# VH-VL binders against Lactate racemization regulatory protein (larR), part 31

Target 1, 221 residues: Lactate racemization regulatory protein (larR), of Lactiplantibacillus plantarum (f9uss8)
Amino acid sequence: MVLTDIEYLLSYLEAHHVPTIKKKRHTYLTYHGLAEHYTYVLKDGIIKNSIILQDGREYNLSYIAKPDVISLLRDEVSRSTDQPFNVRIESEYATFYQVNRVAFWKYVNSTPELQNYVKNYYRKKLSENILRLQRMVMNGKKGAICAFIYSLVDLFGRKVNEGILIDFVVTNDDIAGFCGISSRSSVNRMLKELRTDGVITVKNHKFIIQDVSYLLDQIAN
Below, E stands for the ipSAE of ESMFold2; O stands for the ipSAE of OpenDDE; V2 stands for 0.75 times the mean of E and O plus 0.25 times the DockQ between their complexes.

## First folded at step 16 (VH-VL; framework fv_ebronucimab)

Design q1 (from m3 with light chain T98Y; at its last look DockQ between E and O 0.76; V2 from the best seeds 0.76)
Fold by ESMFold2, look of step 17:
Structure q1 (fold): chain C 221 residues (1-221), chain A 122 residues (1-122), chain B 111 residues (1-111)
Amino acid sequence: as target 1 above (221 residues)
Amino acid sequence: EVQLVESGGGLVQPGRSLRLSCAASGFTFDDYAMNWVRQAPGKGLEWVSGISYNSGSISYADSVQGRFTISRDNGKNSLYLQMNSLRAEDTALYFCAKDTYFEYGQGYFDYWGQGTMVTVSS
Amino acid sequence: QSELTQPRSVSGSPGQSVTISCTGTSDDVGGYNYVHWYQQHPGKAPKLLISDVSKRPSGVPDRFSGSKSGNTASLTISGLQAEDEADYYCSSYTSSSYYVVFGTGTDVTVL
C-alpha cells in the first residue's frame, strides 16, 4: 500500500499530533506582508490566494481545493517570514494543520518522503504559474475569461447530462479578479457572449460548460 | 422607457392563494435576473424571491419558503409570484425589481415597479 | 435573522454630514463587495444611490458616498439637503440559501 506524497504528509502531521485550526467562510488565514511563524497545510476545504490592489479591486491568483501546503515561497531558515498573499476561506469551513515554520523544515530535512513532497510541490507550482502567466499576458479579455473557466475543470469539474458542471460558486467579481478586468460590466458582457454562443449555462449559481472546444479555441497558444 | 408593472394584488383571507404578475418592457427581459421585494405598511424592505434569466437558479426568503413560487415567461416578458397559504404577515406592497446581472444577488436593482398591494385579513 | 442592522433614525442640519451604518456578517457584508444603498421617499419606489460599496450611478450627487470596513458598510451624506429626508436601505449578497438581504432601514431627518 503506497501513499501519495500528500497522503504521507498528512499522516506524518497526524502522527506528530500537529494541532489544527478551523476557519469560517470569508475569514482570512493569512494576510499579505504580515509576519507569520507557522506553515499551514490544508486538511479540508477550499481557499483563495489574492492581493488587494490600490483601487480596492481583488487580484486573485489561485484556488487550493485539495490538501496541500498553503505556501513555501519564503526563507526556510528564519523563525518568521512575511506572507506572499492573502488566504481567504471560500468553503463553509476549512481546516489547517498549524506547524511552526522551523519545525516544519526540520521534519522535511530529516524525512526523505517529505523531501519528495516538497520537490514535487515546487515543480507543480512553477508549472502552474508559468501556464497562468502565459494565459494572462497572451490573451485578450475574452481569452482570459475562457482560460480561467477552463482552469476550473481540474479543480471543480464534474460530468453531468448538460456538460461539465463547475461544482463551486464563482461570482463575477471573482472572475474579474482572476482575469485582471477592472470593469464588472465587461465581465458580464463576455459571459453573455459565452451564454448566447452555447458555451456555458448557469444552474443553481454554478457554471455548466457545454462546449469545451470553444473555450480551448479562445485561449492563446 | 424601462417599465415594470405589477398586478394581481388584493384582499384575501388567510390560508388562501394569490398570483402576482409583473409585465416588463423597455429592455431585453431574458438578459437579467428578476426579483420580488415586499414592504409591509410602515415597515422596511424585505427581499422575497429571485429567479435567474433562465429560471436555472431560484431562491426564497425563509419567511416564504415552501409557500411561494416564483416563475417567469420570457416569451411574454413576464415575472410571476404564486403565493399559497397566505398569512397576515404577508400583507405588504409587492415590488417587481430588475437585476443588472443574469443571476440575482451579484448585481443591484436598477429598476423597480410601483408595487401591487396584498392584504391578508379575515 | 435575514436582515442587516441599520440605526432606526439619523438627523442632521442642512449642510452637515450624516453617516448610516449597515452591519452584517462575514457571510454577506464582510464577505463580498455587493453592498448597495437605496433611497425611498414616502409613497415612492426605492431608487439606487450607491452600488458595489462605493460606486455612484450617473445622476447621483457626489455628496453621497459609501465605504466598508469588516462587516459594516457605511453611507455618508455630506452637505445634507432638505430633499435628502427619506428612508435609506442597504442590501447585500449573501452566501446563504437566499442570496439577497436588506437592512432594517434608516429614517433620515433634516432638521
Scores: ipSAE 0.668, ipTM 0.849, lowest interface PAE 1.7, mean pLDDT 88
Fold by OpenDDE, look of step 16:
Structure q1 (fold): chain C 221 residues (1-221), chain A 122 residues (1-122), chain B 111 residues (1-111)
Amino acid sequence: as target 1 above (221 residues)
Amino acid sequence: EVQLVESGGGLVQPGRSLRLSCAASGFTFDDYAMNWVRQAPGKGLEWVSGISYNSGSISYADSVQGRFTISRDNGKNSLYLQMNSLRAEDTALYFCAKDTYFEYGQGYFDYWGQGTMVTVSS
Amino acid sequence: QSELTQPRSVSGSPGQSVTISCTGTSDDVGGYNYVHWYQQHPGKAPKLLISDVSKRPSGVPDRFSGSKSGNTASLTISGLQAEDEADYYCSSYTSSSYYVVFGTGTDVTVL
């Protein structure tokens, strides 16, 4: 069986005996703006990337729920760089490969398969960020929430009888952070509307999407 | 005006059962999670149980898990707490508390009842 | 079931400022901004005082303020008044267990 690019990376790191670190839920792997000497690769778990805004608010950027490099946004030639994001663990635990930055790029530069991974990584991240920007700019607050909820389908979605279960607990605070909404009451109100309109329901603290078409319509507008 | 009125409290022997009720009015009941909070005499507040707007999410404090059952009837704007296998340590004033969100825990308790007293004693 | 840690009692003279701490873990106080404060006078039901770390409901005097740093939330009462004598409880959402936890409570005395 041919390995995917990420599978190849993981196998490569394992073969080179790269150390792993395990972090507990709601602890931070990295902090935005702090010097970092390592490249982290998520091995297992769920993390949230975020940034602290100038006014002190936190903006949530993305969930990462499958093995991947946490970030490759900084200069590859630097021994150390400022971490671009806060990385918080959202699963009970998360495990990371902790690879020296210089070593990481030596691996990449000497291995065509890893070069391919990096190429694909940037394509993927660029695409994701474009969609995120669209979500933030084009849809208003309610549309942003709809788009965000829809985006969770690929990450955590599971088909159930009632619709699509988002098999991950997402709080209003999380939603507010992802959508740039400062008012919790606004989030509550909009979620209530979605619930009332039969678009979503909640069981065991998890969203079930009952009307995907509604969400898509809101995103398109 | 939001009102929460608890009832069903009383004196019971250990091992017995009791059912508490909370009658809610003044708000759309099925839009909000509801909670039970108790306070032993001279002690602090203890969260007992929470139930979401559609009963789709329920949880209990460890101290009552397996013994208490929270339920609601949205048609009657009522919250219930079935308490089985009562213990002396269950003696407390039991408050009905309205949540501000449809899922318990993600909101705060903006309205409280006056409570109903449960005394478990031999 | 874990409780949030509060000082048993704090006291101050009228006009002074007092602070009540509420210490939890990354699973509760440190996890989200779902920290709330309740005031309870003797023989009365609790009353919401502060929501979401620092939000003050209508009717609550501005001398009450809330903040949070790490796993510790704080309630500050400035310009302490006689009517502020009461028990104060913090609460938080617990992410791991998905329930609400209260603090141990703090008795505020006005000297």
Scores: ipSAE 0.852, ipTM 0.927, lowest interface PAE 0.6, mean pLDDT 93
ESMFold2, look of step 16: ipSAE 0.632; ipTM 0.836
ESMFold2 (binder alone), look of step 16: mean pLDDT 91; pTM 0.931
ESMFold2 (binder alone), look of step 17: mean pLDDT 91; pTM 0.931
OpenDDE, look of step 17: ipSAE 0.843; ipTM 0.923

Design q2 (from m3 with light chain S97G; at its last look DockQ between E and O 0.03; V2 from the best seeds 0.00; counts 0 for: pae O 15.1 > 2, placed apart)
Fold by OpenDDE, look of step 16:
Structure q2 (fold): chain C 221 residues (1-221), chain A 122 residues (1-122), chain B 111 residues (1-111)
Amino acid sequence: as target 1 above (221 residues)
Amino acid sequence: EVQLVESGGGLVQPGRSLRLSCAASGFTFDDYAMNWVRQAPGKGLEWVSGISYNSGSISYADSVQGRFTISRDNGKNSLYLQMNSLRAEDTALYFCAKDTYFEYGQGYFDYWGQGTMVTVSS
Amino acid sequence: QSELTQPRSVSGSPGQSVTISCTGTSDDVGGYNYVHWYQQHPGKAPKLLISDVSKRPSGVPDRFSGSKSGNTASLTISGLQAEDEADYYCSSYTSSGTYVVFGTGTDVTVL
């Protein structure tokens, strides 16, 4: 069978004996703004990308819960560049391929399959970010929260009788960070409203989406 | 320790009936959905049927729909599969599999029995 | 009968890495993260190896890993060992038809 682009990347890295590193939960792989010599590829685990704003607040960008390159946003020809994001491990452990930046792009430039991966990577990331920006900018705080919760479906969603279980613990602080909401109380209030309205329920600190249509409506507004 | 022990398998002629049982222990039986999965000799796994923790939800594979009946007795920690109108293609090792959730369609099978062999032949 | 498509067999030498693909549709593999992997040794019952695309149960070595992209899930066995020789099955909940669909199975041989 034909490997997907990411599968091909993983197989390629493995074949080239690229070293891996394993990190524990809530440790950081990289820090925003610090020099980085490596390109990291998530092998297994869950990570969160974020940035620290000038005022010291943390803004959460995305979860990555499947194998993928952590970031390709920096100059491909540079031996070293500033890391664009904080990368925190969210699963018990996460394993990464640690690829020298120069070597990584050498691999890409010499392998059509990897070029295709990179091309698709940028398209995907661009699309995702456009949608995220639209939802967060156009729909207010509640809409942003709804959009965020909905976005978790693809990452952690599981169909259950009650609806869609988000099988991952997301804290209210995390939500605040993802939605750019400075008031924790505001997040709490809005989540309570969603529960009261039967849109979501919370069991064992996990969301169950009971009314997906409501979320979508809020996103569309 | 979780244990699942299947029984009731044997040799039967086509058109006949057979009832399989699975005895469960080592966990709270009535908290979990249960499933039957079968494997024909030298073949792959095939999901047969699932039943929720309280028997409120039941599902069957198309291949056995209308012929097989899954049931459970939570008081006896037992799962059953009544197989009617048996066919040659029903020949398989039948596994009892514990679900990880109360309703089927939610979890995965974290424990399996060793299986009981059903042979349908003239 | 709906089945997820797996390669019939894969092989590798000890210490090598092998990958098993599991291809389905948007109704199963491509849906939510409910793809699981089972290992079955000859004459033995299946054993849960990976749940929910990439989660390892306790006792499963970290050399086993799972991933998913689109309608294809993958199981990777790194550092292949003799005891890894077995049949491997993927499975997924399916919103169309049966509750659970299994892959066709892959025979992993250690050379």
Scores: ipSAE 0.000, ipTM 0.476, lowest interface PAE 15.1, mean pLDDT 88
Fold by ESMFold2, look of step 16:
Structure q2 (fold): chain C 221 residues (1-221), chain A 122 residues (1-122), chain B 111 residues (1-111)
Amino acid sequence: as target 1 above (221 residues)
Amino acid sequence: EVQLVESGGGLVQPGRSLRLSCAASGFTFDDYAMNWVRQAPGKGLEWVSGISYNSGSISYADSVQGRFTISRDNGKNSLYLQMNSLRAEDTALYFCAKDTYFEYGQGYFDYWGQGTMVTVSS
Amino acid sequence: QSELTQPRSVSGSPGQSVTISCTGTSDDVGGYNYVHWYQQHPGKAPKLLISDVSKRPSGVPDRFSGSKSGNTASLTISGLQAEDEADYYCSSYTSSGTYVVFGTGTDVTVL
């Protein structure tokens, strides 16, 4: 059977008896700027990457909701590296493989299949960051909110009779943080417009997208 | 001016039912979640139940789950609390509270009624 | 018990500062910035005092301030005045079951 590159990585880590750790909701796996000797690979759960601003506000970068390496943004040689962002658990629990940083790169450098994973990882992360940059420069704050909500479909979307359920509770603070909006009242006003126009509704604290075309039209300007 | 006027309180025996109403005015009622909060005599505030703008989200405190039912009629700008199988510990002043968001929890309560007293005693 | 822990009472003389703590868990106070403070005078309905940890609504004196660290939020009343004698409640969003939780309440006495 043919394994995807992430499936190959997970199988490789299991075969080498790499230990796992488990962290509970709203605890942090890593903190921006602190030295870390390990590379972490998400086995299951949901995490959020962010930067804490000097005034304590949180600027949200991305979710990771499927198995993937948490970060490979620092050099391959050092025993330790400063972490590029905060990683917080957003699911009830999350489980990570914990791999010594030097050992991880030794595995990659000696294993062509893992080299392929790393190439695809960087291509994927570059594409995701280009999309994030595009979202930030869209037509005003409403366009950014629409782009963000649409981006949740791949992560959490599930078809239901009422539309597309975003099967994860996304708060108005989360939206503000992902969209670079400092005012919660601005987020709330724009969500009211979407609700009133029949674009979204809410059930059990989760959004249901009722008009995907509206969201896409806001992104395509 | 925003007003919330509770009614339907009174003295009842344990095991009986009571229905509270809250008449809302001065704001667009179906833009916001609504909440019931109670306060037993000499005690603190206890959140009882919340309901989203469209009734799509409803939750209850564990102490009332299965006995109380929150509802709203957006056509009448009214919030309700049906209280069944009343117990002595349900004795409290019951407040109607307006949320600032269309889901309860992510906003705060910017307007409160003066409350309606429910006394459960034999 | 799904409630946030506050001290039962605090007291101070006029002009002094008092601080009220509100302790929860990572599922509420620690995990979100939806911590609010309400003031309640005897026989009256509660009134919003501080929203979103530290935001002061229009009309609330600047002697009231809020903050949080970890799982604990704090309300500080600087320059205590006689009219500040009241009960104070925190509330929080919670991901653990109910979505709204109140603190146990704190009776502030001005000596």
Scores: ipSAE 0.720, ipTM 0.877, lowest interface PAE 1.3, mean pLDDT 90
ESMFold2 (binder alone), look of step 16: mean pLDDT 92; pTM 0.935

Design q3 (from m3 with light chain V100L; at its last look DockQ between E and O 0.48; V2 from the best seeds 0.00; counts 0 for: pae E 4.4 > 2)
Fold by OpenDDE, look of step 16:
Order: sequence, then structure tokens, then C-alpha cells
Structure q3 (fold): chain C 221 residues (1-221), chain A 122 residues (1-122), chain B 111 residues (1-111)
Amino acid sequence: as target 1 above (221 residues)
Amino acid sequence: EVQLVESGGGLVQPGRSLRLSCAASGFTFDDYAMNWVRQAPGKGLEWVSGISYNSGSISYADSVQGRFTISRDNGKNSLYLQMNSLRAEDTALYFCAKDTYFEYGQGYFDYWGQGTMVTVSS
Amino acid sequence: QSELTQPRSVSGSPGQSVTISCTGTSDDVGGYNYVHWYQQHPGKAPKLLISDVSKRPSGVPDRFSGSKSGNTASLTISGLQAEDEADYYCSSYTSSSTYLVFGTGTDVTVL
């Protein structure tokens, strides 16, 4: 069995007895702008990356719901760096490998497989960020919401009789934060429209996508 | 004008059942979750139960779970609370509260009824 | 049954400012901006006073304001008036049960 690049990383960290840290829901692993000496690798759980805007509002960047490095955006030469964003735990618990930054890059630089992981990491993150930018600038607020909801399919989607269940509670505040919408009432209104049009339904505070094609059309326009 | 009118309260003995009703008007009833909130005499507010706009989601407080049943008839703009196996501690003024969201919990209650009094006593 | 913690009572003289705290956890007050405040006069139904931490509905005087820090939300009544004498309740969405929880309530007395 050939390991994926992330699987290889995890196995590598285990082999090197890298310590883990377990965090409770809605606690923060890191804060934007604070100095950090570690590289964190999500082992298990769900986290949300976000930034605090100049006006004090929080903008949500992404969910990470599978094992991955939290961030490689900072200089690899530095022993410490400022965290690029807040990391909040969204699952009941999340477990992270806590790797010294210098040690992490030493591992990477000495291991072709990990170099490959890092290469792929940047490709993936670049792609994700491009899509996120598109989501933010295209087709207005409603389009942004549609794009966001659709993006949840790969992370939390599960086929059910009614459609595709997003098996994760996403609040209106979360949506607002992901879509750069300042008015929660606006989010409510647009969600109501989607519901009324038979695009989505909500059960137990979770979205069920009933018309994926509608969402895709909104994203494409 | 939004109006919520509760009815069905009264004096009952422990172990008995009672059904509360809430008649809603002045808004699109089936767009919003509805909730029951109660207040024991001289005590604070306690959320009892919530039901989503289409009854697709329902939740109860632990204190009433298994004994109370929330339901709604959107065609009649009515909210109901079937209360079984009533206990003395269920004595309270029961409010019907309109949610601001179609799912309960994430909204707030922008309109309240005047409440209907339920007294459980032997 | 979880409740948000409020002081039992607060008092002030007319014209003064009083603050009511509402303390929860990271699963409710600290986890979301879904903190709301209700005012209840004796023998009356609760009335929405503040929504979403700090949003004031139409008709609510601007002397009422809300804020939040960490796991504690606060309602401030500035320029206290006699009619402000009432019970005040906070509420918050809670992720633990996917419903809302009320605070224990605070009796505000105007001296």
C-alpha cells in the first residue's frame, strides 16, 4: 500500500515521537499575529481558520476537517513567526502534532517524500484560495453563499434521500464570516430564498442541498 | 401586527395531561421556528421546546423530554404543546415565542405571547 | 440543565449606569454572537431588548447597550430611569444541545 503524502507525514511524525496536543471545542490553538514556535499538524478533528479584520470583525477563511498541516505560509528559516490566522477547534475535540518549526523543516529538507508533501500542499492551498477569491468577488452575496454551501459538500457532504446533507452545523454567523457579509439578517434572507426555491432545506441546524445544479449555476455566473 | 395568544392552561393533578395552544397572526407563520418558554412563579425563564418552520427539527429541554410533545399546524397558524405526566415542577406560565429564524436556536424571540398558566397540584 | 450566570440583582440611582453580566461557556456565550437580552416587567411577557450581543431593536432606547468579551456578555443601562426597573434575562445559542439557554435573570432596582 502506497501512502499518500499526508499519510506519510503522519507516519513520519509518529515515528519521531512528536508530541500531540488535544484541544477542546471552541478553544483556540493559535491566534493571528502572535508569535509561534511550532508547526501544527491536524491529526484528528475539525478546525476553522479565520482572521480579525481592522474593524474588529472576524473573517472565516476555511474549515480543515482532515489531517493536514495547519499552515506553511510563513518563512521556514525563522525559529518563530507570527501566526497568519486564528485557529479555532470546531469539533468536540481536535488533536494536533506539535512540531518545532526548525525541526519540521529539517524533516522536510531531508526527506523527499515530505518535500513532495509540501509541494502539493502549496498547490492545493493556492487552488483553494483562488476559488475562495472567486467566491468572494463573483455573483454578489447570494452567489457567495451558494458557493460556500457548495464548498461544504467535499468536507461534510453525505448523500441522503432528500439530497446532500452537510453533516456539520454551520451557523449564520459562520456563513456571514465566510462570505464577508456584515448583516446576518441579509444571510437569513438569502437562505430563506434558497429554501423557498427548493435549493436547500435545513434539518437539525444542518443544510441539505436539494438542487446542486442551482448552486453551480450561481457559482458559474 | 404580530400576535401570539396562548390557551389551554389550567389546574391539573399530577400525572394528568394538558394540551396548550398558541394562535399566531400577523406574520408568515410557516417561515419561522416556534418555541415554548415557561416561567415558574417567582422564577426565571426556561426554554421548554422548539420546532422548526416545517416541523423537520424538534428539540426539548431535558426536564420535559419524553413527557412533552411540541407540534404545529401551519395551515391553522397554530403551535401546540402536549404535556403528559405532569409534575408539580411543571407549574409555570407558558409562553409562546416567535423565533426570528426558520430553525430554532440560532434566532431570538422577537415576539412573545402573554402566556397561559399551568398549575399542577394535588 | 445549563443556565447562564447572571447576578441576582443590581441597583442604581436615576441617571446612573448599571451593568448586568451574563457568563456562559465556550459552547454558548463564548462560542457565538447569539447572545440576546430580554426585559420583563412584573406581570408582563418578556420583551426583546438586545439581539446578537449588541443590536438594538427599533423602539429600544439607546441607553441600552450590549457587549461581549470571552464567555461573558454584558448589558449596560446608562441613564437609569424608573421604568427600567425590571427583570433582565440573557440568552444564548448553545452548541451542546443545539438550542438556546437562558440566564438566571437579574432584578434591576432603581433606588
Scores: ipSAE 0.585, ipTM 0.846, lowest interface PAE 1.3, mean pLDDT 92
Fold by ESMFold2, look of step 16:
Structure q3 (fold): chain C 221 residues (1-221), chain A 122 residues (1-122), chain B 111 residues (1-111)
Amino acid sequence: as target 1 above (221 residues)
Amino acid sequence: EVQLVESGGGLVQPGRSLRLSCAASGFTFDDYAMNWVRQAPGKGLEWVSGISYNSGSISYADSVQGRFTISRDNGKNSLYLQMNSLRAEDTALYFCAKDTYFEYGQGYFDYWGQGTMVTVSS
Amino acid sequence: QSELTQPRSVSGSPGQSVTISCTGTSDDVGGYNYVHWYQQHPGKAPKLLISDVSKRPSGVPDRFSGSKSGNTASLTISGLQAEDEADYYCSSYTSSSTYLVFGTGTDVTVL
């Protein structure tokens, strides 16, 4: 059997009859700072990781739009069980495998294929976070917005006659939170500039990218 | 400072048309979305239609879809509502409302006009 | 047409606190922080009172405050005054084709 790392994990969880839970759009699976005794694995759906800062601003970290483990920042020997992020459902529904945290790590520690999954998971997440850090320090606010919109192509992009449709609703507040921009009005102004320049358009709440080269030119590398 | 002045209301028979205008001043008109909101006598507020800063996006309430047309002329700082096939239930005070963003819906209405009255009766 | 649910009327004596609810769904009030409140005195145009759930514009007295929990937003008027007698409307962004919905309105009476 030649399974990818994630296919192996999902098959393993099914073979061990790990239960699933289902959550509705805009409800939370977990909250930052609350104790949690389960490891969750996304089976279906789209979620957003975030932190609510003390001043009330939401700092958005990532979307997870394909099967993956929600977080592995705590292991079986960690002194804290606090969840590192808020996890909100962004699709109509999302389905998760729910496995006791200690039991999950017992599976990993006894199964070389799951150990390989975990090593690859950390390498992948580290690479993604390094790239996100690079984008946050890019050419001011406009460059950050262009980098973020471009990053949505891999997650939600679909070619259409008008360009590349981002087939997911992303609000100005979402963009502000991902780009570290303090106000929705700043995002609004910069999106207006992109629309006026023919780089993007908006149809039925969703972006269509009309000039990918412009986005790339605004991104420092 | 910011002013929105509606005009074009009046008494009309069912099935007739009216065109409302809203003259804007005191802000950069083409930076913002604009909206029409109506209020029937003794009733609440009902959003009617919105138009993006450059007319590239337009939406209507279900109750007016296909009968009303929103437009704007950024050169004249003016917003319009063409109301065709008027019905008795369209009787209302019609307000022009400035959005805070270039698209309608994700902002709020920071300035409103005094409204222009439309009465549809046989 | 979709509407956010508000009580038809609320009353209180001067100095009391009143709270007006605005109930929607997870696709509007519950899903976004784009909930706003407008005050409308008789014969006048609406005026922005609270934006983005709880943000008070310059010139709005601090006795007005807003909050949200789940699918319900609330406007609280602390220390009611005679001039607070008016109609109050909430509004919310919605992911539906309409983009925006108003509440049914609440008539506040100062006894």
Scores: ipSAE 0.356, ipTM 0.759, lowest interface PAE 4.4, mean pLDDT 87
ESMFold2 (binder alone), look of step 16: mean pLDDT 91; pTM 0.919

